# VH-VL binders against Mucin-19 (Muc19), part 31

Target 1, 175 residues: Mucin-19 (Muc19), of Mus musculus (Mouse) (q6pze0r851to1025)
Amino acid sequence: STCHVYGEGHFRTFDGESYSFDGLCQYTFLEDYCGQENGTFRILIESVPCCENGLTCSRKVIVTFQDQNIILQDGKVTAVQTAESTDCRERSANLYSIHTVGLYLIVKLLNGIILIWDKYTKVSVILDPSWQNKVCGLCGNNNGDLKDDFTTRHSSVAAGALEFANSWKTSQECS
Below, E stands for the ipSAE of ESMFold2; O stands for the ipSAE of OpenDDE; V2 stands for 0.75 times the mean of E and O plus 0.25 times the DockQ between their complexes.

## First folded at step 19 (VH-VL; framework fv_denrakibart)

Design cc6 (from z5 with heavy chain D31S W33S Y52S R54G N55S; at its last look DockQ between E and O 0.56; V2 from the best seeds 0.00; counts 0 for: pae E 4.7 > 2)
Fold by ESMFold2, look of step 19:
Structure cc6 (fold): chain C 175 residues (1-175), chain A 121 residues (1-121), chain B 113 residues (1-113)
Amino acid sequence: as target 1 above (175 residues)
Amino acid sequence: EVQLVQSGAEVKKPGESLKISCKGSGYSFTSYSIGWVRQMPGKGLEWMGIISPGSSDTRYSPSFQGQVTISADKSISTAYLQWSSLKASDTAMYYCARLEYDYWSGYFDYWGQGTLVTVSS
Amino acid sequence: DIVMTQSPDSLAVSLGERATINCKSSQSVLYSDLNKNYLAWYQQKPGQPPKLLIYWASTRESGVPDRFSGSGSGTDFTLTISSLQAEDVAVYYCQQYYSTPYTFGQGTKVEIK
């Protein structure tokens, strides 16, 4: 299944719901925490506006996976370890890989999650079937049911995309 | 239904400028990229470059970088290919084509009818 | 650049017989993490724009007759027309989209013998 965002905040969830939301904050695109502390990853996104027009020109993507932060920004991918490691070769070799295919950068995580970025505004995530019913965020819950695709961070079903998407904001200080 | 409609044939002299157009309809124009492909007389197909109309991001084949300008106006669902100074060797058929967006693809699922550009003294 | 080489340059086939067109890339176009071959086939009839037939090496585009099939992996690919019809007279192109610049084969002209 695939979720993606492009342009000025045009989303398509894993279950096929399409909506538009062009917020200026950082939001949870996808995670497996879903209100608990025992998750294994988060994918966060931020829209980066054009300075000329105020329209979205790029997206910054932050992937937290195990003890790594993988940052997709300014056409580049960088990784920073969040906890000290005694063997950087072992941890780097076992956690993710980065490839360029066609026009896109692809980050494959050890857990089978594939992140695809066009270096600008289009971000896609591909999940294998084992992730069904195990995720939440702007991409929806991947359960095959559109009725609850707008499930907020607080486990309620929002009436519309605006309430849903704003519930996934990671900081209340952002407006 | 998806359609790409290109501007009509052009007859020009060397040194003149030209801007040809490709209008998309029947789909969300900003959701797909538009590529330009050249076919010189009696020759095969050459990829020139691509634009993502939503962001105006452009990418050129190295052979065409600096030789043409690819642009788009999303308010009228139109992509453009333009030359500031045509050469006789620019005589060719020019196609626009839509890049399919499922699975980060690079193949072209819909093609315009083509614009014949003839550059002669 | 990935060079795409087709063979033969031209092919004459009797109506109802099988036509086979080969395409070889100078580098592999298989992305193993997705198990996808980044290769497409197009048909260009005289006086018309190209039309997509096959993508991902073997997936037929909607509306394309099932007599058209694609096969192969890595560097060697084949387009097969199982029973040639009169309307299949065209030039056929392969295209890789694994690496920019995207490149096409030189074309194979299919005629009725």
Scores: ipSAE 0.305, ipTM 0.743, lowest interface PAE 4.7, mean pLDDT 86
Fold by OpenDDE, look of step 19:
Structure cc6 (fold): chain C 175 residues (1-175), chain A 121 residues (1-121), chain B 113 residues (1-113)
Amino acid sequence: as target 1 above (175 residues)
Amino acid sequence: EVQLVQSGAEVKKPGESLKISCKGSGYSFTSYSIGWVRQMPGKGLEWMGIISPGSSDTRYSPSFQGQVTISADKSISTAYLQWSSLKASDTAMYYCARLEYDYWSGYFDYWGQGTLVTVSS
Amino acid sequence: DIVMTQSPDSLAVSLGERATINCKSSQSVLYSDLNKNYLAWYQQKPGQPPKLLIYWASTRESGVPDRFSGSGSGTDFTLTISSLQAEDVAVYYCQQYYSTPYTFGQGTKVEIK
């Protein structure tokens, strides 16, 4: 299954729900924590406006996977090692791979997750079927039920896209 | 309905500058890249380059790098192809086309009608 | 750069007969992780811009007649017109979009025999 965000905040969840939201904060695009302490990965997104008119110029992506932080920004990928790792280059090679196909940068994680980035506004995530009902965030919960795609960070179902998306802000102080 | 409308035919002399246009309508202009394709008389299609109007990110074919400039004005949903100094060898039909990027593609799903550029002494 | 080579350069086929056009890429245009071939086919009639026929090597564009089909994977691709019609007289191009610069085949002219 595939989740997409593109343009000025157009989303399509894994289960096929479409909604629009273009906040200026950092949001949890996809994770497997889902209110628990034992998560393994987190994908965050941030919209970067082109100008004062509010148009989205790019979308920054931050992938946290094990001891690696992968940052997609300014058309480039940067890997940042956490304090727990001593050799970033060797470990990164085992945890993820990066490919360029056409106009797209593709990050393949060891856990089977594929992230595709057009170096602009479009971010896609492809999940192996094994991730069914094991994820949460703006991409939904990937459980095959479109009705509960707006499950918030608080495990409630939001009535609308705005409430849903705002619940996945990484900081509630951001407005 | 998605449409790409290009500017009219051009007759120029070598050394002259030229800027042709491609206006998109019926879709979100900033959400799709626009490409330019050259077709010399009686010849095949040549990929020149593409531009993302939203970011202005531009990619050129090595064959056309430095030979032309691709630009866009998103305020009027228009892409441009320009030459600073035309050559006789620039005589060709020039097509703009929309790059479909859904599902991470790079094919052209909609095309302009073409702009004929004739460069002769 | 990926070089696209079509064969034949020209093809004359009787009405109602099968037309087959081949396209070969200098390197694979298959992205295995997605199992997608980054290959498209276009039709260009005289005096007209190209028209998209096939993308992802085998997916037919909306509105394209069923007699058009694309097949192949990796480096070898085929466009087939199962029953050639008069309106199918055109030049056909393959195009890869696996890597920039995107490149077209040299074209195949299809005529009625």
Scores: ipSAE 0.414, ipTM 0.807, lowest interface PAE 1.6, mean pLDDT 92
ESMFold2 (binder alone), look of step 19: mean pLDDT 93; pTM 0.947

## First folded at step 20 (VH-VL; framework fv_denrakibart)

Design dd1 (from aa6 with heavy chain D102E; at its last look DockQ between E and O 0.88; V2 from the best seeds 0.81)
Fold by ESMFold2, look of step 20:
Structure dd1 (fold): chain C 175 residues (1-175), chain A 121 residues (1-121), chain B 113 residues (1-113)
Amino acid sequence: as target 1 above (175 residues)
Amino acid sequence: EVQLVQSGAEVKKPGESLKISCKGSGYSFTDYWIGWVRQMPGKGLEWMGIIYPRNSDTRYSPSFQGQVTISADKSISTAYLQWSSLKASDTAMYYCARIEYEYWSGYFDYWGQGTLVTVSS
Amino acid sequence: DIVMTQSPDSLAVSLGERATINCKSSQSVLYSDLNKNYLAWYQQKPGQPPKLLIYWASTRESGVPDRFSGSGSGTDFTLTISSLQAEDVAVYYCQQYYSTPYTFGQGTKVEIK
């Protein structure tokens, strides 16, 4: 299954719902926490405005996976460890692999999630079938049912995209 | 309906400049790479280069680097192919084409009608 | 640069019979993590721009008749026209989009025997 965002916030969910939302904050693109503390990853997005006119020039992508932040920004991928541990899994390079194919930078995580980024506004994520019904966020819940694609962070179904998308904001302080 | 409409045929002499155009409509112009493809008379297709109109990121085939300029004006949804000094060997059909966007691809899903450029004394 | 080589350069086939066109890349165009071959096929009739037939090596573009099929993986690919019709007389091109510059094969002219 595939979820995309591009341009000024044009989304297509895993289940095929299309909507537009161009918020200025950081949002959960997808995660497996979904109201629980025992999740294994988060993928967050932020729109990066153009200096001269405030339109979207690119997207920054932050992947929280294990105790690493994997950051897609400025045309490159870096890993930033968020905690020190005596029992970390091997070197951080083992948490993901990257490959440039055509015009795209492709990141594969150890959990099988594939991120595809054009280094600009387009971010895509691909899930294999094992993730069915296990995710939430701006990409929807990947359950094959369009009726609940606008499920908010609090498990209610929003009537429209604006309420749905704003519920996935990671900080209430952001306007 | 997606359309790519190119400027009309040109007859030029060696040493003259030329700028041909490709106007896109029916889609979000700044979200798709636009490419230029040359076809010399009786010959195959040659990938010349591409441009991303949102920021003018431009990539050339090595065979065409320094030979042409690819540009875009996103305010009028138009891409350009430009020569500062034409050669007789530039006589060809030139196509613009859009790179498909849905699935991280590089193939051309829509093509312009072509612009015939003839360069002769 | 990835070189795309087609064979044959020209092919004559009786109406209703099978036409097979081969395309070989100088290096693999398979991205294994997606199991995707970055290869497309185009048809170009005289006086017309190219038309997309096949992408991802084997996926038919909408509106393309099902007598057109693509197969192969890695470096070796084929385009098959299962029952040639008069309107299929054209030049056919493969194209890789695995790495820039995106390159075309030299073309295969298909004509009626």
Scores: ipSAE 0.682, ipTM 0.851, lowest interface PAE 1.4, mean pLDDT 88
Fold by OpenDDE, look of step 20:
Structure dd1 (fold): chain C 175 residues (1-175), chain A 121 residues (1-121), chain B 113 residues (1-113)
Amino acid sequence: as target 1 above (175 residues)
Amino acid sequence: EVQLVQSGAEVKKPGESLKISCKGSGYSFTDYWIGWVRQMPGKGLEWMGIIYPRNSDTRYSPSFQGQVTISADKSISTAYLQWSSLKASDTAMYYCARIEYEYWSGYFDYWGQGTLVTVSS
Amino acid sequence: DIVMTQSPDSLAVSLGERATINCKSSQSVLYSDLNKNYLAWYQQKPGQPPKLLIYWASTRESGVPDRFSGSGSGTDFTLTISSLQAEDVAVYYCQQYYSTPYTFGQGTKVEIK
């Protein structure tokens, strides 16, 4: 299953629900925490506006996976190891791979998640079937049911896209 | 309906400048790459380059780098191909085409009708 | 740059017979993680722009007749017309979009014998 965001905030969830949202905060695009204290990965997105127009020029993507932070920004990928990790750099080399195919940068995580970025507004995530019912965020819950795709951070179903998306802000101070 | 409409045929002399256009409609112009393809008389298709109208990111084939300029005006959903100084060898049909966006691809799903450029003394 | 080479350059086939066009890439256009071949086929009739026929090596574009099929993987690809029709007279091109610059084959002219 595949989740997409592109343009001025057009989303398509794993279950196929389409909605639009153009918030300027940082949002949880996809994670496996889902209200729990412990998770294995988190993908955050931020819209970067153009200076000249109100258009979105790019989306910054931050991937947290194990002891690695992978940042997609300014057409580049940067990996930063968290300070809490004492593990040797050798282990980090096998946690993810980076490929460029055509116009797209592809990050493949060891857990089977594939992130595709056009270096601008389009971000896609491809999940292995094993991730069914195990994720949450702006991409939905990947349970095969369109009716509950707007499941909020609080495990309720939002009535609309705005309420749904706002629930996935990483900080409530951002409006 | 997605459409790409190109400017009309051009007859020029060597040394003259030229700018031809490709106007997109029926879709979000700023979300799709637009490419230019050259076809010399009786010859095959040649990939010239592409432009992303949202920020004017442009990629050229090495064979066409420095030979032409690709640009876009997103306010009017139009892409351009221009020459500063035409040569007789620039005589060809020029097509603009849209690159498919949804599936991370690079193939052309919609094409303009083509612009015939004739350069002769 | 990836070089695309088609064979043959021209093909004459009787109506109702099978036409086969080959396309070879100088390097693989298969991305293994997605199991996708970045290869497309186009049809160009006289006086017309090219028309997309096949993408991802084997997926038919909407509206394309069933008699057209694409196959192959890696570096070797084939476009097949199972039963040639009069309206199929055209030049056919393969194109890779695995890496920029994207490149076309030199084309194969299909005619009726």
Scores: ipSAE 0.883, ipTM 0.940, lowest interface PAE 0.5, mean pLDDT 94
ESMFold2 (binder alone), look of step 20: mean pLDDT 94; pTM 0.957

Design dd2 (from dd1 with heavy chain I99V; at its last look DockQ between E and O 0.80; V2 from the best seeds 0.76)
Fold by ESMFold2, look of step 20:
Structure dd2 (fold): chain C 175 residues (1-175), chain A 121 residues (1-121), chain B 113 residues (1-113)
Amino acid sequence: as target 1 above (175 residues)
Amino acid sequence: EVQLVQSGAEVKKPGESLKISCKGSGYSFTDYWIGWVRQMPGKGLEWMGIIYPRNSDTRYSPSFQGQVTISADKSISTAYLQWSSLKASDTAMYYCARVEYEYWSGYFDYWGQGTLVTVSS
Amino acid sequence: DIVMTQSPDSLAVSLGERATINCKSSQSVLYSDLNKNYLAWYQQKPGQPPKLLIYWASTRESGVPDRFSGSGSGTDFTLTISSLQAEDVAVYYCQQYYSTPYTFGQGTKVEIK
């Protein structure tokens, strides 16, 4: 299944729900925590504006996976180890791979999640069927049911995209 | 309805400049790469290059690097192909085409009608 | 650059018979991590712009008749028209989009015999 965002916040969830949300904050694109502390990853996303008014130039993507933050920004991918795990860099190199195909950077995580980024506004995530009903965020819950794709961070089903998407903001200080 | 509408046929002499256009409608113009394809008389298709209108990032085939300029004006949803000095060998049909966005690849899902450029004395 | 070579250059096929067009790339266009072949097929009827038929080597574009199918992987690909119709008279092109420049094959002209 595939989720993506592009342009000025045009999303399509894993289950095929399309919506627009042009938020200026950091949001949870996808995670498997979903209100619990036993998750294994988070993918966060931020819009980066152009010099020209009214357009998004790119997106910053932050992947928290095991002992690393993998950052997609400014056309490149970097990994930053978390503060508590600076042991053996060879182990960190086994957590993801980066490939360029055509115009796109493709990041494959060890857990099989594939992240595709055009270095600009397009961000896509591909999940195997094994992830059904195990994820949440702006990409929806991947359960094959469009009726509850707008499930908020608090496990309620929002009536519209604005309430749904704002519930996935990661910091209340951002306006 | 996605449409790419190109400017009309051109008859030119060697050494003249030319700028042909491709106007996109029915979709978000800044979200898709636009490509240019040459077809010389009786010949096949040649990938010339693509542009991302949002930021004007432009990629050329090595065969066309320095021969043409690809540009876009996102305020009017229009891409351009231009020559500073035409040669008789530039006589061809020129197509613009949209790169499909859902698969993040280089295949063209919609094509313009073509612009015939004839360069002769 | 990845060179795309089609065969034959032209073929004549009786109405209702099978037409087969081959396309070979100079290097693999399969991205194994996605299991995707970065190959498309286009149809160009006389006096018309090209039209997308097949992408990802085997996926039919919306509105393309079932008689068109694509197959193959890596470097060897085939477009098949299972029962040729009069409206299928055209030149057919393969294209790789694995790496820039996104090159086309030289084309295969299909005619009624």
Scores: ipSAE 0.616, ipTM 0.831, lowest interface PAE 1.7, mean pLDDT 88
Fold by OpenDDE, look of step 20:
Order: structure tokens, then sequence, then C-alpha cells
Structure dd2 (fold): chain C 175 residues (1-175), chain A 121 residues (1-121), chain B 113 residues (1-113)
């Protein structure tokens, strides 16, 4: 299943729900924490507006996976190991791979998650079937039910896209 | 309905400048790359380059790099192909086409009707 | 650059017979992680712009007749017209979009025998 966001905040969840949201904060695009302390990955997104006309020029993506932080920004990918990690560099080298196909940058994580970025506004995540019912965020919960795609950070179902998206802000101080 | 409408046929002399246009409609213009394809008389299709109208990021074929300029005006949903100094060898049909976006590809799903450029003394 | 080579350059086929066009890429256009071949086929009739027929090597564009099919993987691809019709007279092009610059084959002219 595939989730994506593009343009001025057009989303399609794993279950196929479409909605629009153009917030300027940092949001949880996808994670497996879902209110628990034992998560393995988190994908955050931030819209970067153009200076001229207020259009979204790009989306910054931050992938946290194990001891690695992978940042997609300014058409580039950078990786930073967390200071708390004591793992050898050799282990880190096998945690993800980066590919360029056509116009797209692709990050493949060891856990089977594929992230595709056009270096601008479009971000997609592809999950294998093993991730069914195991994720949450702006991409939904990937449970095959469109009716509960707007499940908030608080495990409630939002009535609309705005409420749903706002619940996935990484900081409530951002409006 | 997605449409690409190109400017009319051009008859020019060597050394003259030219700018032809391609106007998109029926879709979000700033979300799709637009490409230009050259077809010389009786010959095949040649990929010239593509532009992303949102920020004017442009990618050229090495064969056309420095030979033409691809640009776009997103305010009027129009892409351009221009020459500073035409040559007789620039005589060809020029097509603009939309690059598929939804499926992370690079094929052309919609095409303009073409602009015939004739350069002769 | 990836070079696309079609064969044959010209093909004459009787009405109702099978037409087969081959396209070879100088390097693989298969991305294994997605299991996708970045290959498209176009049809161009006289006096008209090209029309998309096949993408991802084997997926027909909407509205394309069933008699058109694409096959192949990696570096070798084939466009097949199972039963040639009069309206199928055209030049056919393959195109890779695996890496920029995107490149076309030289084209194959299909005529009625």
Amino acid sequence: as target 1 above (175 residues)
Amino acid sequence: EVQLVQSGAEVKKPGESLKISCKGSGYSFTDYWIGWVRQMPGKGLEWMGIIYPRNSDTRYSPSFQGQVTISADKSISTAYLQWSSLKASDTAMYYCARVEYEYWSGYFDYWGQGTLVTVSS
Amino acid sequence: DIVMTQSPDSLAVSLGERATINCKSSQSVLYSDLNKNYLAWYQQKPGQPPKLLIYWASTRESGVPDRFSGSGSGTDFTLTISSLQAEDVAVYYCQQYYSTPYTFGQGTKVEIK
C-alpha cells in the first residue's frame, strides 16, 4: 500500500482516503509508535514555502530509524547518527539504502519501508503487507478501513481533515 | 480535460530568434513537469528537456544543452522553448508533453498538437 | 546516456496478422525494489502527435485496444499487435525513463502488406 502527499497539501492515505491540509508546522507523516513508547521508526514532514508567492516549494522529510536520522532537504539527503548510539558504523551502513531513479530519490529502510521523494513537494511511502494495522500518522492506520483513516494521535476519529492533521503536530505550540 | 495547446507554425530565417509556447489546462500546472520533444522531418522523436513550472527546475538533454532555452510562466500555465539564433538544422516539429506525475514515472501522458518551425534562407 | 534500439526499422504485416516490435536498452531499466520497468511505448500516426500506448513495460494506457500488449524486462522489450488493423499503421517508439536524459528508440514503421 502507498501513501503520498503532494502540491499544496494533497494527501492520500494507505487506505485510499483523500484530503487536503496545508499546515506550516511539523507533522508526523508516519510512525509505528502510535502512543506507545516502543516504536521503531518515525517520518516527519514540514512544508517549505516559496518566498515569492506562498506556494509550497518543498517538503522537508525527517526519518528516524533506529540510531539514524535521515534528512531530505534542499534536494539532498543527509544522514546523522544519534549521539546515544554505540553501534558500529558497519551496522549503520545496512540500515538503509539510497537510490536515484529518474527524477526521484528513494530511501529504502531495512524494515521494508520505501520512501520516495521528488526533491520538492511529493513524498510517498510504500509499505509491505507486514505493516498492516501497525502504523499511524497523516498516512492513516493502514487497516483497510476508510472510515477510521482520520484516527488522531489520541486514538479518536476526527470529524474532518483539519482536526485530524492538527492532532499529528509534533508540537502543540505551533499553529 | 487535460490539454496542451501550442503556438502556431513559424517560418524564420537563419540567425533569427524564436520563442514558441505551450499552454496547459485542465490540471494543476505547477505539479507536473513539462517536456519538449523535437522531430525533424521524416525522423524520430528526440527528448530535448523538461521543466518543473513550480520552481523552473530544468533538465536538458546533453544534445540540446546550450542550444535552446526551456522556461515557464506558471501564472499563465505556459511553458516555452526558445532559440537565440536559429539554424536551418532547427527545422522540425516541436512537441510539448506532460510528464506523468502520479506514478513516479517519466513518460509523457498528454501531448500538444506540435509546432512546426521552418528555418530557411 | 541509455541508448534505445528498436528492431526492425520497418515492418510490413498483413491485416489480421501479428506485428512484433523489439526494443533494447543499453542498460537495464528495471528498478528491482519496486519491480518496475521504466519503459513506455508510443504510437504516432501521420500528421499527429505521439500517443501513449504502454507504460511500465506492460500496462496499457486507458482507451488502448486489447490487441496491443507490452512485454519484457531489464533490457529487452517487445510491443505486440496481436491482430493488425488498418488504423494501426503508424510509427512506434519505445522510451526509457529510468534515468535522465530520457531517451527514445529510433522508431519502427508499421505498414500493411
Scores: ipSAE 0.878, ipTM 0.936, lowest interface PAE 0.5, mean pLDDT 94
ESMFold2 (binder alone), look of step 20: mean pLDDT 94; pTM 0.958

Design dd3 (from dd1 with heavy chain Y103S; at its last fold request DockQ between E and O 0.86; V2 from the best seeds 0.83)
Fold by ESMFold2, look of step 21:
Structure dd3 (fold): chain C 175 residues (1-175), chain A 121 residues (1-121), chain B 113 residues (1-113)
Amino acid sequence: as target 1 above (175 residues)
Amino acid sequence: EVQLVQSGAEVKKPGESLKISCKGSGYSFTDYWIGWVRQMPGKGLEWMGIIYPRNSDTRYSPSFQGQVTISADKSISTAYLQWSSLKASDTAMYYCARIEYESWSGYFDYWGQGTLVTVSS
Amino acid sequence: DIVMTQSPDSLAVSLGERATINCKSSQSVLYSDLNKNYLAWYQQKPGQPPKLLIYWASTRESGVPDRFSGSGSGTDFTLTISSLQAEDVAVYYCQQYYSTPYTFGQGTKVEIK
């Protein structure tokens, strides 16, 4: 029930598939849309390069959850209301919590998803069992079967990580 | 295989400078925090501080802030512990150790062999 | 800072008998949202660097014999050696990694009686 990415794009899916991919675009790390329009959340990631070395210095994380964007960037977490709301402060307080434990920022969403960020390159997501078979993206589909972990955005099984990962790009104009 | 290899034992006089090293191999050096742990003769382990080699983010125990410098050179996969002016009380064994990173932990999964530093007149 | 206190400071145990080492933290190291205790145990044999035994309070590191077990939660933790062997003579340390600075207990020396 754990997926992560770190460094220059070293992924491990919920089902335990490890692969490397360090694309320069924005990608769907995890979502419950999975080819439909009726999803409830997306977690998107972008690699942020180091100014000096050309290495990846950090990852920006964008969580779309209900009517909010929760943005993990530059070592901090901010929440932005994406649509009108009757009470933004009450809704934010009920939708997620943020805790620092050790070297990590931990964001817990009301739907039981836990997002863990080291403020740098490592992003981890923990799902409770209720999410089995309900998710897709760079983290795989969480169905316990490694054979279909490289399922693309279009429901085909890719031959390798590159085809799989690029299918999860959020904008085809990026290359 | 993961290895942390430290520089050799040092015998120094008070007031001298010293820089000891810890070379990591067998893993992606920039993805793991490296820590330094002091063990004074006959005493327990003391967490001195850690560094994230990718960007040199460095965190010190308050007891060691300003007394030592922790640094890293990621191009040669090496972390350093440095004193500008040694004291007799710096006589100790110094270990480097790697923080486990595949989970969201803070425990040391691999340790160097130690560097004995002796400061005496 | 979280202070880690071990007891006893020293323990003499006959070969084949149970050794019990306690570790108490000055504040909880349980993160309830993950249900994880941020507590590790290390073994340091004479003349050697420390070696990881237990993490997350109760999970044995790969290659650690079954006679080592960790238990406890929150502020109170125990390392148990169910049947002491000659090679288990060492100093044992607990460490919290819940908040920086990470801190060690003062150590418990285990000897053969």
Scores: ipSAE 0.745, ipTM 0.869, lowest interface PAE 1.1, mean pLDDT 89
Fold by OpenDDE, fold request of step 23:
Structure dd3 (fold): chain C 175 residues (1-175), chain A 121 residues (1-121), chain B 113 residues (1-113)
Amino acid sequence: as target 1 above (175 residues)
Amino acid sequence: EVQLVQSGAEVKKPGESLKISCKGSGYSFTDYWIGWVRQMPGKGLEWMGIIYPRNSDTRYSPSFQGQVTISADKSISTAYLQWSSLKASDTAMYYCARIEYESWSGYFDYWGQGTLVTVSS
Amino acid sequence: DIVMTQSPDSLAVSLGERATINCKSSQSVLYSDLNKNYLAWYQQKPGQPPKLLIYWASTRESGVPDRFSGSGSGTDFTLTISSLQAEDVAVYYCQQYYSTPYTFGQGTKVEIK
């Protein structure tokens, strides 16, 4: 299953729900925490407007996976180890792979999650079937039912895209 | 319906400048790359380059780098191919085409009708 | 640049017979993590722009007849017309989109024998 966002905030969830949202905060695009402490990954997104106008030029993506922070910005992918990382640098190299295919950067995590970025506004995440019902965020809950894709951070179903998306702000102070 | 409509045939002399156009419709123009393909008379297809209209990011084939300029005006959903000084060897059919975007590919799913450029003294 | 080489340059086939066109890339156009071959086939009839036939090496574009099929992986690809029809007379091109520039093969002209 695939989730994506592109342009001025056009989203398609894993279950096929489409909606538009163009907030300027940081949002949880996809995670497996879902209110629990035992999550393993988190993908955050931020829209970066163009300097000349309010048009979205790019999206910054931050992937937290184990002791690695993978950052997609300015047309590049960088990885930074967290301060809590005790892993050998050599072992960290096996946690993810980066490939350039055509116009796109592709990040594959050790857990099988694939992230594709066009270096601008479009971001996709590909999940294998093992992630069914195990994720949450702007990408929905991947449970095969698009009717509950707007499940908020608080485990309620939002009535609309705005309420849904706002619930997934990483900071509620951001407006 | 997705459509790419190119400007009409051009007859030019060597040394003249030229700018041909490709107008997209039926889709979000700013979200799809547009490419230009050259086809000389009786020859095959040549990938010239592509442009992302949203920010005018351009990618050229090395063979065409510095030889032509690809640009776009997103306000009117139009891509351009231009020459500062035409040569007889620039005589060819020029196609614009849209790169498929949804599946993260690079193939051309829609094509313009082509613009014939004839350069002769 | 990835070089695409087609064979043969021209092919004459009787009506109703199989036509086979080969395309070879100078390097692999397979991305293993997605198991996708970044290869497309186009048909160009005289006086017309190219038309997309096959993408991802083996997926037919909408509206393309079933007699057209694409196969292959990595560096070797094949376009097959199972039963050549009169309307299939055209030049066929393969294209890789694994790496820019997205190069085309030199083309294969298919004619009726």
Scores: ipSAE 0.903, ipTM 0.954, lowest interface PAE 0.5, mean pLDDT 95
ESMFold2, look of step 20: ipSAE 0.733; ipTM 0.866
ESMFold2 (binder alone), look of step 20: mean pLDDT 94; pTM 0.955
OpenDDE, look of step 20: ipSAE 0.887; ipTM 0.944
ESMFold2 (binder alone), look of step 21: mean pLDDT 94; pTM 0.956
OpenDDE, look of step 21: ipSAE 0.870; ipTM 0.932
ESMFold2, look of step 22: ipSAE 0.726; ipTM 0.866
ESMFold2 (binder alone), look of step 22: mean pLDDT 94; pTM 0.956
OpenDDE, look of step 22: ipSAE 0.886; ipTM 0.942
ESMFold2, fold request of step 23: ipSAE 0.741, 0.709, 0.742; ipTM 0.872, 0.857, 0.870
ESMFold2 (binder alone), fold request of step 23: mean pLDDT 94, 94, 94; pTM 0.958, 0.960, 0.959
OpenDDE, fold request of step 23: ipSAE 0.902, 0.903; ipTM 0.953, 0.954

